# Ledger of designs, part 64: VH-VL binders against q9h9l3

Target 1, 176 residues: q9h9l3
Amino acid sequence: PRKMVAIDCEMVGTGPKGHVSSLARCSIVNYNGDVLYDEYILPPCHIVDYRTRWSGIRKQHMVNATPFKIARGQILKILTGKIVVGHAIHNDFKALQYFHPKSLTRDTSHIPPLNRKADCPENATMSLKHLTKKLLNRDIQVGKSGHSSVEDAQATMELYKLVEVEWEEHLARNPP

## First folded at step 22 (VH-VL)

Design Dh4
Fold by OpenDDE, fold request of step 23:
Structure Dh4 (fold): chain C 176 residues (1-176), chain A 120 residues (1-120), chain B 108 residues (1-108)
Amino acid sequence: as target 1 above (176 residues)
Amino acid sequence: EVQLLESGGGLVQTGGSLRLSCAASGFTFSNYAMTWVRQAPGKGLEWVSGISYRGEYTDYADSVKGRFTISRDNSQNTLYLQMNSLRAEDTAVYYCAKVPYRGSGSFDYWGQGTLVTVSS
Amino acid sequence: EIVLTQSPGTLSLSPGERATLSCRASQSVSDSYLAWYQQKPGQAPRLLIYDASNRATGIPDRFSGSGSGTDFTLTISRLEPEDFAVYYCQQRSSWPLTFGQGTKVEIK
């Protein structure tokens, strides 16, 4: 058995017109929901769009933010060798400029049994907020102040735990 | 060993100016955000100002905004605090402090401080 | 701003006793972004705990932090003579960054 962690990242917009998604916060929790990592991260390029309504990131958060290169190293040390659970996790890995082995990746946005449990179409892509409400009866991402990556990571882990046994068996029979 | 050494404190009249310096050693200064925190005699701690590792981002307490300017010279491993229009209530020991990567926004190393006394 | 109120103002204890210090925030401190510092007379503050419960490097295990939301606690399981000092809590959840007014732990 491998250790399991859940990750959620917040991104800001850099580059021309802010179309490049750059990592600005990363949260990692263990199987029990304990926070292993949670830091604001400073992109190497100038931030054009903080995307605050969604990201929760503000300019003030960049004053004490960890440089991207350093943060990336810290995060990778935590993820290496772990089963990493996330929601639409390809976005997080892209922002991290990191690719975790597919066999050790779990994306709650692409787990048919999870959608089935939530009375959603198995092949649909449901939001973390929706799944969390349906299956955990919990409200996340409330308000207009932005997301909490810690809460989102915790919710992601809890959702996965609901289908862990079934999904791990499926993956064992059908390795990615 | 991480070391922070403040200097530039002293006696100044109300309305005067003073520039504090903080010499850093024992770590890669240019990779860390830095902060100033002050402590009035016999009182608690008050955050004054912060600056990102490249100096691109700064922030200030309302009590000093418009009067104080935080800056840094990474080539010299030095943090600065330019204090203008000083007031009696600015009298305090001024500490420079290092911001860690983990728990950023906390301060893991502090200098011994430099005393600024503003007389009316 | 978030106002941090520490209690008690002064805690008189003997070496070997357990110390419990409280820090209450005027509003919720997000993600448990609370730190604790120790300051001895004539010295600079020293970081003890960050993010509510993580011990800083080199900090003895007799120091522990707990809490979330608006209520946080610093516990010293067994006071050592060198632990008599002033302790401050500090939040990094909202700007401006703010400190509590401090709790003095003095020898009984």
Scores: ipSAE 0.906, ipTM 0.950, lowest interface PAE 0.4, mean pLDDT 96
Fold by OpenDDE, fold request of step 23:
Structure Dh4 (fold): chain C 176 residues (1-176), chain A 120 residues (1-120), chain B 108 residues (1-108)
Amino acid sequence: as target 1 above (176 residues)
Amino acid sequence: EVQLLESGGGLVQTGGSLRLSCAASGFTFSNYAMTWVRQAPGKGLEWVSGISYRGEYTDYADSVKGRFTISRDNSQNTLYLQMNSLRAEDTAVYYCAKVPYRGSGSFDYWGQGTLVTVSS
Amino acid sequence: EIVLTQSPGTLSLSPGERATLSCRASQSVSDSYLAWYQQKPGQAPRLLIYDASNRATGIPDRFSGSGSGTDFTLTISRLEPEDFAVYYCQQRSSWPLTFGQGTKVEIK
């Protein structure tokens, strides 16, 4: 079944030294790239480091941000029962304090056929930006405004679609 | 049913102060960000100020920065707008509006507004 | 700030006709963070569309939104008598939040 969604999250730093990665934005798109969810999220703890250069998160985004617990519930409702595609997705799930079934998870940072298509070592961990440029001829995460989790989620889904058939067959033969 | 009821509007002289209130009901007020939007007579809509659900984060339009203060009392389900150093151009109907979880930064429910008239 | 320019200023139509309203942004509205509101005389605005194409709760199917980047459109497929009002677009992509100047849909 093609009940797939792609997810990308942005995190900010919380805790005494800002070393705790807390969810501050989450974007989810469907198989066609349509946005199912895209909201700024307010961590339960005080934000010490917005990590704006990477996250794109600014203080003003927290004014209308959804409380973490509520956002988490909304996100989980969308993800439940779906094949979830992400890039280095373990970070997203960690920030969400949620773990999706491994059998229903697809991590584009760990798909050897995808790396092969991009003329990269199959067992290397390549960035989403690099894979997107190489395989989709598209630039993402450009500028100084930080990342767009919607853009990243869409790119992730499109990358996965390139190897979907092959990888799904592989997984069917070798279930995680 | 979501209800927002603004109060505190009235006639005030230039340089004066006024405090608007917005009484919220029909939803868990403390879980939602809130905003003030104003509309001058016969004119369009202007975003004024926003506040996060716990009041930790606030923002203002440049036109009101330093003069207006948004706050909230979640125990009373009430949103406030303290307006100081009022100017003629502040004359408007002031709406309080609820910020939804989906499409946050849009406003899904509005009060009927309270009129603030600043005399020259 | 992002300036939203709506067109036309006034749209005169009859009940049953199709209405097409435009909202143009001075710069790209990221992730289609564009909302549409309806305001009837003497009433508060009502949210119609959020994030360019999502209908708010309780909004009839005759209302639809489309667009991305700098160009957005609100379409009313078949005008009802109650649809004659002023319509505003609003962006949440950049701070401060801003509204368009409005389009008045009036009865011909």
Scores: ipSAE 0.907, ipTM 0.951, lowest interface PAE 0.4, mean pLDDT 96
Fold by OpenDDE, look of step 22:
Structure Dh4 (fold): chain C 176 residues (1-176), chain A 120 residues (1-120), chain B 108 residues (1-108)
Amino acid sequence: as target 1 above (176 residues)
Amino acid sequence: EVQLLESGGGLVQTGGSLRLSCAASGFTFSNYAMTWVRQAPGKGLEWVSGISYRGEYTDYADSVKGRFTISRDNSQNTLYLQMNSLRAEDTAVYYCAKVPYRGSGSFDYWGQGTLVTVSS
Amino acid sequence: EIVLTQSPGTLSLSPGERATLSCRASQSVSDSYLAWYQQKPGQAPRLLIYDASNRATGIPDRFSGSGSGTDFTLTISRLEPEDFAVYYCQQRSSWPLTFGQGTKVEIK
């Protein structure tokens, strides 16, 4: 079996009116929840909207931030060959300007057995916060300081572990 | 080999000004954030200021805000600290330090420091 | 700001002994953004550990870091003569960046 990692990214707004979502933080954890990567990242373009209440990103975090090009290289080295677990992970990959193989991707926002376990409609898109509370009895993304990408990545991994056996069997029978 | 060499330290009177320089070599200077950290005689370390790799983002400790200005010239691989309105409590060895890509906000390489003495 | 308190102030040990240094934060240091530095007399600080447990490049295996939240530890498994120095912890979780007051490891 391949090694698994979970990823969560925080984005800020760049471009006209801050509508472009640019990577500003990335966290990666292993199967056990150990942090493999957690860095602030500096977008190549000027930040128009830090989206702080959601992202937790502030101006001072950009002082020591890693340039996007460098960070992207570091992150891709970690992800290559791994099963990558995330929540609404297409947003993370988009911000990274990278697309992981579908067969090696696990999106906890689109796992029907996970929703079923949480007494949610199987085809609904539930938030990470909701699933984490329902299935792990844990509160994440609390307070006004914004999200913690490490916390979110860890929660995502824990959620996947609840349905790992069932879902991996399903995928084996139904390859994406 | 990474090298950082501070200069510009010396004796200055209270209210005076001084400009420190840090010459960097052995790495692509323009790709890394830089910082100043100082140490008063016989005391611990105090973060002073930081600057992003392009100089677009800066920040300062409250103790020096409004008086000190951090800047850099990437074409010359040099970091600067302009110190105005100096006070006795600014007396310290001033270190320039490199910020790594991993563990950003830590400092993986330090210069040997330059002594600034502010007298009344 | 986050205040880092190191203990003990001075640790007197002999070569070959195990050294355990503590760093306590006034509030939680998010995502284990804690570094350790070594400083010898008349020298600049040297990075030992970053992000609580990651050894910096070139740092011997006898140095290790652990901890999370508000409690962090630097361990030197077997003290070498060159390890007698002052050690500082530093957090990058919140601005301004702050250092502990230091622990002096001296020869007994």
Scores: ipSAE 0.840, ipTM 0.918, lowest interface PAE 0.5, mean pLDDT 95
Fold by ESMFold2, fold request of step 23:
Structure Dh4 (fold): chain C 176 residues (1-176), chain A 120 residues (1-120), chain B 108 residues (1-108)
Amino acid sequence: as target 1 above (176 residues)
Amino acid sequence: EVQLLESGGGLVQTGGSLRLSCAASGFTFSNYAMTWVRQAPGKGLEWVSGISYRGEYTDYADSVKGRFTISRDNSQNTLYLQMNSLRAEDTAVYYCAKVPYRGSGSFDYWGQGTLVTVSS
Amino acid sequence: EIVLTQSPGTLSLSPGERATLSCRASQSVSDSYLAWYQQKPGQAPRLLIYDASNRATGIPDRFSGSGSGTDFTLTISRLEPEDFAVYYCQQRSSWPLTFGQGTKVEIK
């Protein structure tokens, strides 16, 4: 019985024209939705675009933020050896500069049974907001103040629980 | 053991200037964001200014913006607050404080404070 | 700007009693980003609780925090004589960072 956590990250734009996505916040919750990690993170390179409408990150958040190298070490210590659930989770791992074993990764943006429950095409990529509204009757990411990565991580875990038994059995029969 | 020691406070006239220092020891100063918080005599706490671990991000309370400048010298493990155009309402004990990695934006270690008194 | 209002202004109790301190925000404090500090006369504040419910390093388990949204509580389950102090709440969800006005806990 492997422990399971959910992760969500917020990114800012770095590099030329702000096209690189760099980690600026990370939240991790356990199976019950309790917060294991939630911190603002200062990318090692210059921030070109805070992307505030979506990320919720403002310049002021960077004043007190944890250095990326230190935050990464803390986050990876939590993730190692666990089943990690996320939504479009490859973006989170890329921002962490981290590879997590595919056999221990669960991506709610790519689970056909979950889409089916939401009355969505099984192969479509559905947003977290859409799935959460349809399946949990909750509105997340409300307003123009940006996303809460804690709220999003908690929603992601609850969505996975809806299909956990079926999907874990599927993966056991069809190892990645 | 983490230690923070403020200095440079004193009595100054309205319109004057002071430079506060905060000497840090017992931790890797250059890896931590730092802040100034003040407390007027007999009153509560007011956030004044903060600075990121390398100094590239700063912010200020509206009441001091344009008059105060936060800075740091990581080679000397020292945090500074340059206070210009001082007003009577700036009279307070000034604390430097360390920002932790967990619960950042709360402040886990504080100095003893240094008193700034502004009179006309 | 989020204004934090603490109640009561003064709490007079004996050792061994339960102390309950309240902090109410003028608008929702997102993600429960609320801290509690203790300050004794002539001393700097000491961090007790961060993010509503997490005890800071070295803080005894008689101190606990709870709450979300606009209403937050610090509880001292069994008051010790050393707990005489002023207690402040502080939010970090919106800029500027703000503190409550304080609750003075007096040991009878």
Scores: ipSAE 0.808, ipTM 0.906, lowest interface PAE 0.7, mean pLDDT 93

Design Dh4
Fold by ESMFold2, look of step 22:
Structure Dh4 (fold): chain C 176 residues (1-176), chain A 120 residues (1-120), chain B 108 residues (1-108)
Amino acid sequence: as target 1 above (176 residues)
Amino acid sequence: EVQLLESGGGLVQTGGSLRLSCAASGFTFSNYAMTWVRQAPGKGLEWVSGISYRGEYTDYADSVKGRFTISRDNSQNTLYLQMNSLRAEDTAVYYCAKVPYRGSGSFDYWGQGTLVTVSS
Amino acid sequence: EIVLTQSPGTLSLSPGERATLSCRASQSVSDSYLAWYQQKPGQAPRLLIYDASNRATGIPDRFSGSGSGTDFTLTISRLEPEDFAVYYCQQRSSWPLTFGQGTKVEIK
């Protein structure tokens, strides 16, 4: 059937006081967790706040980074026509300046069966770190050097696979 | 076809200066980050400096920081390395290299290099 | 800084043989950000492999890369006459960017 990928992005602060989130890294993995895309991206606007503690982005990463316009084109070509899995994925699409069809979008932060497997309230918004720890017995986002978008994308795909059959059937009965 | 051609190498005394140039063709130079890598005679490769596609971000190896300045002129498709306060240990072949969009921080095309010899 | 140590220093082999080159990192190379280059005498380096296992454009499939963490390998499945050269690994996970000292693959 339809091919599935997982995406995760890291953002930096641009705009007034660094409050706008701009794309600075993007990782995409296939169903088996193989890396299809993983690059640092230079936003078109001046970076005000690298947010390094969370993003893992430092000034040095921007030296070799791919221009946003180019990276966006490459990323969208990979995403087009595929089911795209992410965690709080609306933030990733916003940073990409992109709208993916809702029928082809899966957000592991809003899947009730996944929360139930984690012994969490079905309507709660659970962090990727919590779900990964509870359901996969893995620690991600360890330390203060920031997140890895490859690690996070891979974890997101593995989490989705735990509920894939049930959730795909649910969506077929309840089209978005 | 991507082509990178370094120039400006030569013989210089300790404490002297040189300006290296790298002429680029066969690709849209202004869309790519660029790098200088050097190789001392009979030795391995050493990363020297890099510059982002618009030139606003630069970085340097500690051994050259404060003495070398990387720059670019996107209207002339040219990368530069200004080398000041040269030392004997700066003697090397200097390569310019292109950063690819995929695997960025690896270097997919290299020039043939220009020799810098620092003597006395 | 991450120091990359390549072994062996020199690998003497005949055409048709399998070459296995090692690159050891002083600390973990995040996300397998490790590249391999080939350099022949009097020539610039040529990118073979990026991010541990991805062949660069135009590189024949007899070249393959593997590894993660601190241990990485370049394999040439069957040596061709044109493969006798020096090979360098290079990491991009930590600054400064660093290269290994090289492995020379020479004809026996």
Scores: ipSAE 0.824, ipTM 0.914, lowest interface PAE 0.7, mean pLDDT 93
Fold by ESMFold2, fold request of step 23:
Structure Dh4 (fold): chain C 176 residues (1-176), chain A 120 residues (1-120), chain B 108 residues (1-108)
Amino acid sequence: as target 1 above (176 residues)
Amino acid sequence: EVQLLESGGGLVQTGGSLRLSCAASGFTFSNYAMTWVRQAPGKGLEWVSGISYRGEYTDYADSVKGRFTISRDNSQNTLYLQMNSLRAEDTAVYYCAKVPYRGSGSFDYWGQGTLVTVSS
Amino acid sequence: EIVLTQSPGTLSLSPGERATLSCRASQSVSDSYLAWYQQKPGQAPRLLIYDASNRATGIPDRFSGSGSGTDFTLTISRLEPEDFAVYYCQQRSSWPLTFGQGTKVEIK
């Protein structure tokens, strides 16, 4: 059977006034939550805004960071041919400068059955933190130093598992 | 075969200066972050300084900040450590180390080290 | 600054025995960003484990790492003669990067 992974990325601001989002960390976990990849990444462009409150990225992280072109190659090798789960995952793919087949993409921010389980509007875009609290009884993104992309990727996989059977069957009947 | 060769160590008086070099071969030096780590005789390891693959980002241990400068010349595959205002506590073997793409912030290849002795 | 305290200071064992080395952090090490190194006298350190549990390239499978938060362990399942050395843990969660003081594994 086709393997499934979850991904979460952290971005920093590049370009004018730091408005462009560039990849600065990527974490990938397998179905069981084991870490397959977790590295800080140095964007090809000058960093204007570290966005540390959310990203957890500081200047010091860039000292040892892997060049973007190298990291991207490593990450895409892991993602190729797999079902990739994420939360608002189109942002992660954009930062990777990558298109993943829609038939192999799962976005926990837009799964109506998942929202229903959380007693949330089925068409709402719910935060990962909210869904994780409601459905897994876990607090993530706790503290004041930014998010952990490993923690977030693991939570994303656990959330998807709650609706996996139903949603995979739905997608089989309604190919994207 | 990855190889790192430190040089430039020696005996120097307190307040003096030295410049350490680390010659790299067996890998594309300009694609890797680099680090200096030191070890006082009979003691443990202490991180000193790091530099990003293009040299844009550097950081230093508080004990050497303002006195040491890390730099690199990617055209010559060489890492440098300029050490000024040397103190007795700077006496150590200084290692050049390579940062891997996986597990970055750990150090996968180390040179043989060069001894710096600071006497009063 | 995260202080890493290794225990025991010295571990005296025979070849073929199992070695268990501990590294305790003064604060939580985020995302298990802890590495282990081996150093023999007169030699540079050698990376064994990165990010708590990942074996570095070329490291035999008798070396394994585990742990999270503040408590980390290096295990050598069956000591070989070449494994008698000093072992250091190192964190990359907080700056400055810091090493533990070392555990010496010596022949009994």
Scores: ipSAE 0.835, ipTM 0.917, lowest interface PAE 0.6, mean pLDDT 93

